# VHH binders against Profilin-1 (pfn-1), part 92

Target 1, 132 residues: Profilin-1 (pfn-1), of Caenorhabditis elegans (q9xw16)
Amino acid sequence: MSGWNAYIDTMTAAAPSIKRCAIVGAADGSVWARTEADNVFKASEEELKTFVALFNDVTQVPAKGADIEGVHYVVPRTEESLIFGKKENTGFFAVKTKSAVLIAVYEGPNEVAAQVRKAVESMQTYLNNAGY
Below, E stands for the ipSAE of ESMFold2; O stands for the ipSAE of OpenDDE; V2 stands for 0.75 times the mean of E and O plus 0.25 times the DockQ between their complexes.

## First folded at step 16 (VHH)

Design ug7 (from ug4 with D110T; framework vhh_7pa5_2; at its last fold request DockQ between E and O 0.77; V2 from the best seeds 0.83)
Fold by ESMFold2, look of step 17:
Structure ug7 (fold): chain B 132 residues (1-132), chain A 123 residues (1-123)
Amino acid sequence: as target 1 above (132 residues)
Amino acid sequence: QVQLVESGGGMVQPGGSLRLSCAASGFTFSSYAMSWVRRAPGKGPEWVSYISGSGKSTHYADSVKGRFTISRDNAKNTLYLQMNSLKPEDTALYYCAVGGPQPPPLKGETQYWGQGTQVTVSS
């Protein structure tokens, strides 16, 4: 489909608790790749545009939370290029590169969150080093 | 199975115009950004333009801004590239691809390109 699908596959293989995943354009939230079929990542282009804009000022995000796939998450913490969201036994990690935002939605207790974060940050580092 | 078929290339004089088409099938076309990429003789792939799934956002490489226009018809599953004011430097094999600018390959991955459509700009 696209070279971005290999990044999706790598993240989901590295952290099996990831249930849905997407790579979107940092400028406009356009979908470059996503999980499909039985676990399709469902977010509108307008929702994703709003979501990626959160990275313009991550310090404001914990106060209001974040929406992905029509689900509202509490955001306990952010870093300059990372947003972590939680809702019950699910959560997400999103990381920004120069050109893209990588989003992984996972299920499981807090103990699996570190593996999910590592999976997305590994791809973030690889892309940043290549200028993406 | 995803299929992308490019067409519309040809030979044109400098200053001329061409319109490329990309027929897409095997996936939900309107859900994905689409790109044009070109490969000039002796050079690697160069990203040219991408358009969001809805068509509301467009992006261009500096070398083509103001001369090329990307568009899509989601009812026909077709991507277009209108190329005006063509220059010899635009001579290349043009491909469409799913997503934004194509990323570096991951370890062990080989890059696949379809057939493409040839654009030749010469006197």
Scores: ipSAE 0.810, ipTM 0.900, lowest interface PAE 0.8, mean pLDDT 91
Fold by OpenDDE, fold request of step 19:
Structure ug7 (fold): chain B 132 residues (1-132), chain A 123 residues (1-123)
Amino acid sequence: as target 1 above (132 residues)
Amino acid sequence: QVQLVESGGGMVQPGGSLRLSCAASGFTFSSYAMSWVRRAPGKGPEWVSYISGSGKSTHYADSVKGRFTISRDNAKNTLYLQMNSLKPEDTALYYCAVGGPQPPPLKGETQYWGQGTQVTVSS
């Protein structure tokens, strides 16, 4: 579909627990690429606009949580370029690059979270090094 | 199957104007941001502009800011680029692409750019 789909595929393939992924514009939440078909990422542009804006002040995010695909997640903590959330046996990791936000939604026990984080952070590092 | 077909290019003198179009099919057009990218002779691809799926947000490279305007008609699955005050350095093959600024290709990756439309600015 586009050059960004390879990145989506790479993130999705990084762990079986990763179910849906999206790459969106850090400035506006616009969708650049996403998982499709059976695992379509369903967040709206408006929701994503709100989500990416959370990175403007991550320190306040744990107090209010984050919404992805109409699901509200508890955010235990944040880092400067990392927001992650949990809800029961699901969660997400979102990392910010120079121009994009990478989002991975996963299902599974808490033990799978480390692998998901590694996947998105690896992509983050790659893109940052490439100037994206 | 995803298809992108660029058109509207041509030859103009410096200071002239062109309007490019990109006809998209094979995917939910309005769900994705769209970009214009150009490749000048002997140079790598340069991101030009992108617009959000809804069209509410637009972004431009510094090199074209104030001269180019990106827009879209989601009902027609068409992306546009109005290019004013054209300069010789705008000479390039122009592509439309899904998403924002286009990332580096990954090994084994399939590219989905169209054939492009040639823009030549020369006196």
Scores: ipSAE 0.927, ipTM 0.955, lowest interface PAE 0.4, mean pLDDT 95
Fold by ESMFold2-Fast, scan of step 16:
Structure ug7 (fold): chain B 132 residues (1-132), chain A 123 residues (1-123)
Amino acid sequence: as target 1 above (132 residues)
Amino acid sequence: QVQLVESGGGMVQPGGSLRLSCAASGFTFSSYAMSWVRRAPGKGPEWVSYISGSGKSTHYADSVKGRFTISRDNAKNTLYLQMNSLKPEDTALYYCAVGGPQPPPLKGETQYWGQGTQVTVSS
């Protein structure tokens, strides 16, 4: 069994408003774990390869936005190792560690977004502390 | 639901070759990266190699670069590891896993391994 699934389970338990999420390789956008079945994270490997490359220079992202699952998101600003976007009542948070990128897509108002960000950043911190 | 069955190990002399297989079921194989991990006697688990879902990207630990080749057959839901120029240091139980390099266990969680396939390199 994939141990990366435990990270998906932990994030979705911490922030129930996460509709879909994935953990992908920082080098190539390959999928390591994702939500499945009724909540399948359906981004293609090619789209994810393009997405993770955005972390090479996050300062360029707000001018162009970001695409996840074929949906174009407005990215208002970025932070070191953090990209987040918004489209109406839907949004995402993506954080990069040394080896992985964690992506969580959510739906709901601003208080929901804060909870999702906290869940994703907590996992990022755990992985960074473990050398990932 | 996810099931992984390793095979192809054996005993071989230094400089020899072996090809390992991992038969996967219970998930959309072509959508996920796959890894090989080994556990040598007296050592902890060591990540060996991983391959993207499409097979277009491959990654290797420095200890095996140039000697091992990871590949996959998505039509057969099978992962492979071709091991050439084997050394005594390659002696280990070999496991396949879903995803990239093995993640650290979360608090209160234990990393579970299947049966694996034994590779022994000796004269």
Scores: ipSAE 0.757, ipTM 0.870, lowest interface PAE 0.6, mean pLDDT 89
ESMFold2 (binder alone), look of step 17: mean pLDDT 80; pTM 0.803
OpenDDE, look of step 17: ipSAE 0.917; ipTM 0.950
ESMFold2, look of step 18: ipSAE 0.761; ipTM 0.881
ESMFold2 (binder alone), look of step 18: mean pLDDT 80; pTM 0.805
OpenDDE, look of step 18: ipSAE 0.918; ipTM 0.950
ESMFold2, fold request of step 19: ipSAE 0.779, 0.782, 0.773; ipTM 0.888, 0.891, 0.886
ESMFold2 (binder alone), fold request of step 19: mean pLDDT 80, 80, 80; pTM 0.805, 0.810, 0.807
OpenDDE, fold request of step 19: ipSAE 0.926, 0.925; ipTM 0.954, 0.953

Design ug77 (framework vhh_7pa5_2; at its last look DockQ between E and O 0.50; V2 from the best seeds 0.00; counts 0 for: pae O 3.9 > 2)
Fold by ESMFold2-Fast, scan of step 16:
Structure ug77 (fold): chain B 132 residues (1-132), chain A 124 residues (1-124)
Amino acid sequence: as target 1 above (132 residues)
Amino acid sequence: QVQLVESGGGMVQPGGSLRLSCAASGFTFSSYAMSWVRRAPGKGPEWVSYISGSGKSTHYADSVKGRFTISRDNAKNTLYLQMNSLKPEDTALYYCAVGGPQPPPLKGEDYQYWGQGTQVTVSS
């Protein structure tokens, strides 16, 4: 499969607790692939443009939080290419590669979060190694 | 489900022009970035250009920058590639695809496209 949708399918297979996810352009927040139907990732291009710009200076994100799908998340801390947040029983992990930002929204406790983070970071590693 | 149909290819002499079209259906076209990708005989795919869902952002491979223009008509669910100053090196089967530039498929999979592509041949 040459579609970006194959990468979405791989992440959701690796971490079934992912409720919704997307792969978007790092430069502009354009949607390249996302979950659909009952699991549609429903962020607008304008919201995603704002979101991917957070990777320009991740150190400012914990003070402001982050918005995904119209939901405001508390971001406790960031790493250079990783933003993650939590709101009650929901959370997200977002990682940046050279060309893309991968966003996974999940629901569940800390054990679930660890599985989701591993799936997203594994895909980040694959894409970085491929030069993407 | 998703269907993409490329058209507009043909034979042209060096320096000529062609306009490719990609008719899309089965998904919310305006929500997704779209790319043009080409494959020359015996070679792997080369990403050519992509455009954001809104059409506000465009990106090009260095090999085509200044010669090709990507555009879209979201009301018609159609993607376009205007190709000017064509070179023999542009000879390839051209495909449209959803999303931006894509690495090789995962774990031994071959490249899979939604449509059959449209052939562009640039020769003297």
Scores: ipSAE 0.727, ipTM 0.863, lowest interface PAE 0.7, mean pLDDT 89
Fold by ESMFold2, look of step 17:
Structure ug77 (fold): chain B 132 residues (1-132), chain A 124 residues (1-124)
Amino acid sequence: as target 1 above (132 residues)
Amino acid sequence: QVQLVESGGGMVQPGGSLRLSCAASGFTFSSYAMSWVRRAPGKGPEWVSYISGSGKSTHYADSVKGRFTISRDNAKNTLYLQMNSLKPEDTALYYCAVGGPQPPPLKGEDYQYWGQGTQVTVSS
């Protein structure tokens, strides 16, 4: 067990609508921590490497969407360090820090999306302030 | 359940070599990035090296670049650190850890490296 698992636990506790969650290296998409067991985050390293590279130019992402766990999402919104994806009653928020990307996949209507975004952004801020 | 067991440390003279091993069990080793971390006497932990789950991406602290090589064998669930041209300042307890560099602790939580560590001592 690693200290990165505590970050996973903190995000899922702060936003219970998060179904799966991961922290991955921003340079290589390699998994540092993820939800496991019944809620395994099941993206391959190759898929995650492609995914984290989207942050190199987020303005191109809405035209193509994004894939996580083999699921294609429409991306209605990006910011320089944030990608928001939607598919039906599910979605994701992903945020980039200096060294990592935090990914949270959730289920629910727009009302829960704000809670999910807040949960990942609070960890983004904490890690950025610590130089991560 | 998750266990990391380091081995291969010892006492060597400056300029010598050692190869550290980390045997992993209790998780899907190949799915996770791994790091080596060391703690010298009187110092805090220092990240040494990183390798991605696939082994395709590696990274090193400036203090060890060109002298240390991280590798992994996913079929054997084992992480390695080849340490060449050892210097007295490399003297430390070496640990393997899951993921990237040790994160800042969340308030009120103490997290430990899971490995027992293996002592490396470089002296004349």
Scores: ipSAE 0.639, ipTM 0.842, lowest interface PAE 1.4, mean pLDDT 88
Fold by OpenDDE, look of step 17:
Structure ug77 (fold): chain B 132 residues (1-132), chain A 124 residues (1-124)
Amino acid sequence: as target 1 above (132 residues)
Amino acid sequence: QVQLVESGGGMVQPGGSLRLSCAASGFTFSSYAMSWVRRAPGKGPEWVSYISGSGKSTHYADSVKGRFTISRDNAKNTLYLQMNSLKPEDTALYYCAVGGPQPPPLKGEDYQYWGQGTQVTVSS
């Protein structure tokens, strides 16, 4: 195991409810790593570019919602470096580091959300401390 | 499985030019940002250049800005690095890697995958 894929594996291992996951550039939404095989993260670069730009003003995101992989999510609230959304029994957590955005799409009841959040925020902290 | 194979390296005089290629396979090439990274003798890895999956965004280290040009052909699953006005300090083993720009120091785990590298030697 090598590269950013290791971080993907770390997050997915920490939260089994995560179905798809990606690490993208905060500036342009380019994909650095993503889940593959049976759970390919399929957001396009253009979509991701739009998504990461949401972090420029997170206060407006709840009014708009957020789109990932062609799916529109309701965003109940945001934090400075955190955007999360919900759609039925699915949702996502996205956190921003110094240079990246970590996106985790999960499936399950609301109870699983806490574990997903913890997974991505832990990785956020790790990467920030590492300078990324 | 993922494979990255660099080529195009060689020996050139200062001021010369080289064009490196990286043949990628085993993953959806166009979906991933790619980078060139180099390792000079006795030094740690140095990030050189970055290109987004679509090729719309590019970045360069200050040390190569204005001299090197990164590009890609997604139809051919190939990454390129045009190196002009080469300097002795550009001497290094050059790797193509999957991933985005990041601050030093670089480690193997900082990128998704690495190739075997192609040697570039700039000497009079």
Scores: ipSAE 0.020, ipTM 0.418, lowest interface PAE 3.9, mean pLDDT 88
ESMFold2 (binder alone), look of step 17: mean pLDDT 82; pTM 0.826

Design ug8 (from ug4 with D110H; framework vhh_7pa5_2; at its last fold request DockQ between E and O 0.79; V2 from the best seeds 0.85)
Fold by ESMFold2-Fast, scan of step 16:
Structure ug8 (fold): chain B 132 residues (1-132), chain A 123 residues (1-123)
Amino acid sequence: as target 1 above (132 residues)
Amino acid sequence: QVQLVESGGGMVQPGGSLRLSCAASGFTFSSYAMSWVRRAPGKGPEWVSYISGSGKSTHYADSVKGRFTISRDNAKNTLYLQMNSLKPEDTALYYCAVGGPQPPPLKGEHQYWGQGTQVTVSS
């Protein structure tokens, strides 16, 4: 697949600790691109609609946590357009652009989390600068 | 392999109607949002319409709002664009695409387009 899938490939190449990744619509949570096959990102459209709505008020998220792929993550804090969470040895980073939300699920210690965050934030910056 | 095959284009008079189809294969169609994009001679690509994977959310470019209707049949892996009240300005090659509006190509990559289907609205 080309188009949006090229952006998934770029993020996973930049941070090999990303296990599953998706780009979804900011308004509806519908998938535009995701990892597939053995690394399929399995969140339902219903779950993703709920998830992207969290960006309407990120300050409430630490009290509730966040659900991705049926897994409940503890969200220790948020930033304006960034939600991240942890569940044991797994975690995620999600960033919002004007039109999209990028979600990367990773496994590993905090040392690899920084690499995943930078990959996702770099793509967020690129898309925002392109008007997306 | 992901494949998208557009069809249903043709020649019509202003005010006429056409229904475009996009046959999708090689991926779980119902899990993905889809768009229609068009390219008129001498112009860049213009995003036309969007539909979520479930079909519950749709969006349209201002130039086609009220005249075009996007829909999908997930059981048939097919995307549709019903075009009513066609204008000469709608003359273009029409393409379907996976996801939202097409992002700019990354360095070293070029945009992937199918064959498209030609719509010509005579003056």
Scores: ipSAE 0.690, ipTM 0.853, lowest interface PAE 0.9, mean pLDDT 88
Fold by ESMFold2, fold request of step 19:
Structure ug8 (fold): chain B 132 residues (1-132), chain A 123 residues (1-123)
Amino acid sequence: as target 1 above (132 residues)
Amino acid sequence: QVQLVESGGGMVQPGGSLRLSCAASGFTFSSYAMSWVRRAPGKGPEWVSYISGSGKSTHYADSVKGRFTISRDNAKNTLYLQMNSLKPEDTALYYCAVGGPQPPPLKGEHQYWGQGTQVTVSS
């Protein structure tokens, strides 16, 4: 049992609008933990490798958008360690730490996006403070 | 239920070799990165290596790079660690785990480890 599953559970509990979630290696996009069962996070290793590489230069991402689980999102906002993607009534937040990228895919109006962002950033901060 | 069973440990002299195995069940083995972690006497867990789900990407702690090789056989749901040029400081209980380097525990969370497989390197 991976201790990364507790991070998945904490984010989904903190933001009920999160429908699928994953934690992947920042270097290679390998899956360390993800939502399973009724809400499997279904992204290929190749897609995730491409996705985490977006953090190498986040300034290029708004022009291209981003793909997760075969879904294309427009990217209206990025920060050095954060990518926000949007498609219709769904979206994602992804945050990078030294070792990992935390990805949360949510559904709902813009009002719930702030809750999702706070959930992933809380775990990002905890990991950053521990050197991860 | 996820089950990971380590084997292949033993007593060896410095410079010796061992190959550890980890038999996995209860999850889609090929979808997840897998790690080896070790616990030396009186110490907390130390991450050793991880391999991506496909096996295409491998990573090592500096202390074992060049001496240890992680591999997996997805058809057999088995993870391996080939350990060469063993040193006394490699003495530890070795565990496999799902994912990359294990994160710090969250408040109220208790990490649980299986039995592991003991590696003892001494003259």
Scores: ipSAE 0.805, ipTM 0.896, lowest interface PAE 0.7, mean pLDDT 91
Fold by OpenDDE, fold request of step 19:
Structure ug8 (fold): chain B 132 residues (1-132), chain A 123 residues (1-123)
Amino acid sequence: as target 1 above (132 residues)
Amino acid sequence: QVQLVESGGGMVQPGGSLRLSCAASGFTFSSYAMSWVRRAPGKGPEWVSYISGSGKSTHYADSVKGRFTISRDNAKNTLYLQMNSLKPEDTALYYCAVGGPQPPPLKGEHQYWGQGTQVTVSS
């Protein structure tokens, strides 16, 4: 479907707890690739536009949380290019590259979060080194 | 399966104009950003422009800013590229692709472009 789908597949293969995943434009939240079929990533363009803008000032995000796919997550942790959200037995990691935001929504106990984070950060590093 | 068919290319003199089209099928067109990329003779692919799914956001490579305009008609599943003030260095095979700037392949060929449409700018 898209050259970006290979990147989605790489992240989901690296972390089986990832249920949905998307790669979007850092500038506008436009969808470049996403999981489909039974695991469709359902965030709207407008929602994603708001979401990627959170990276302009991540220090404010823990106080207000973040919304993805119409679901509100508390945000226990942020870094300059990372937002971690949690809700019950689900969560997400979002990382920003030079031109994109990678979003992985996962389901499972807290123990699976480390693997998900590693998957998206590895891809982040790869893309940054490639100039993306 | 995803299918992209580019058209509208041709030969023009410097300063001329062309309008490219890309007919898309096999996916929810309006849900995805779309890009134009080009490959000049002897060079690697160059990203040209991309537009968000809704069409509200557009982005351009510095080499084409002010001369090219990307647009889309989601009702027709069609992507467009209006090319004005064409230069010889714009000569290339032009492709449309799903998503923003196109990434490098991870394993061999992972790019899903159409057959391309040839643009030649020459006196």
Scores: ipSAE 0.930, ipTM 0.957, lowest interface PAE 0.4, mean pLDDT 95
ESMFold2, look of step 17: ipSAE 0.793; ipTM 0.894
ESMFold2 (binder alone), look of step 17: mean pLDDT 81; pTM 0.814
OpenDDE, look of step 17: ipSAE 0.913; ipTM 0.947
ESMFold2, fold request of step 19: ipSAE 0.767, 0.797; ipTM 0.881, 0.893
ESMFold2 (binder alone), fold request of step 19: mean pLDDT 81, 79, 80; pTM 0.817, 0.803, 0.811
OpenDDE, fold request of step 19: ipSAE 0.927, 0.928; ipTM 0.954, 0.955

Design ug80 (framework vhh_7pa5_2)
Fold by ESMFold2-Fast, scan of step 16:
Formats: structure tokens, sequence, C-alpha cells
Structure ug80 (fold): chain B 132 residues (1-132), chain A 124 residues (1-124)
């Protein structure tokens, strides 16, 4: 089994408003770990390959938005290794490390967005400090 | 319940070949990247090779480039590692794993547990 499943479990425990979550390869968008069953993260590998390529130049993303699980999100701004977006009551935070991209899709008001962001950025910091 | 069963190891002389298999069950195999990792006597695990869910992307550790080929058969839920030009330094227990290179554990309860694996021994 993947040791990456522990990261999914940790993020969802830290931010219960996360509805679906995945860890994918930064180079190819292939899934390493994700929520399953009733909470399955349903993005195709083709969609995820396109999504992770956005991190090659995040400054272009606000003009185009981003697609995750067939849903188009408005991206208001980006940071070097962070893309986030909103569509009505849903949103996502995606952070890039050297080897991976962590994606969390949540539902709820702005108060839960801060908790979700903290959870994914905490994992990003941990992985970056470990050389990942 | 996720289950991974490795097979195909054995003893070979330097320059020989072996083909390892990993039979996967309990998850949507085609949706996940897969890796081969190995553990030599007295050493920690070393990532060997990676393949994306679709099979379109592959990566190899520098120590095995040009000698090993990773592949998968998503219809059969099986991962393969073709090992050619084997060297004594390739002697190790070989494991398959879901995803990319293994991350550091978050706690001692989250330490990676490797199954039985399949033993590869290269000696003259």
Amino acid sequence: as target 1 above (132 residues)
Amino acid sequence: QVQLVESGGGMVQPGGSLRLSCAASGFTFSSYAMSWVRRAPGKGPEWVSYISGSGKSTHYADSVKGRFTISRDNAKNTLYLQMNSLKPEDTALYYCAVGGPQPPPLSKEDMDYWGQGTQVTVSS
C-alpha cells in the first residue's frame, strides 16, 4: 500500500469540510492516493495532466480558470506553488511540492476554506522540508 | 482491502534476466500510478521504477536505467518489471507499491509496512 494514503487521512481529519482529496504526480498528474468509495475523487488522468501543467506558469491561470472533476473553477489569483478556485458553494486548494500536487475539494462557506488551506499548506511544508 | 502480491524472483548469474509480477486487487488499479521499490540487506528501501496509471509515463532510478523496463496490464490488474543485465548490486527484496516514491511517515503508526516481496539474488 501507498504511504501517501496517510497524507489523505491526515488532511481530511484536519479539515472535515474536505469532500474529496487527491495526491498526484507533479510531472504527469497520475493518482498516488485519493479519497475513495462515496468520496471518490473522480478526475481523469488526462484532466489531471492538464491541471498539474498549470504550475509551470501560474501567472496565466487567473485569466483561464482551472478544471477539476469536470467542473470549471474561477481562479482569482495564484501564488508560486498554490492554485485555488471557487464555484458557488464549492472550492479547491492545490499545492505543488517538488514531486507531487495535493488537491483538496471542499464545500461550505468561506470559514471552512481557511481550514482547508491550512491543512494542504501544512502538508506541503512537511513534504518540502523532507525533500519531496 | 488492498492486496499486492509479488512474484518472479529467484537466483541468477550476473548478466541474467528475471521478470517480476505484481498482482493487484481491492482497488481501481488503472486509476493509480505504481512503483517498484527494493530493499538490499542492511539498507533502507530504494525506489526503482514508476509507471503512471495509463502507462504513458515511466521513470527509472539512475542505477537501473537501460536495464529494467516497467510495464502494466490494466485489464489483468498486473504490474511487471523486466530486469535485464542483472548485477550483484541488484540483489534485494523487491516490492510493488501504489503511487510515486514513498514519502516520510507522519507518525510511527503510519510507518510503511512492506509485504513479503519477491527475492532477487544475483551471484556467480
Scores: ipSAE 0.615, ipTM 0.823, lowest interface PAE 1.2, mean pLDDT 86

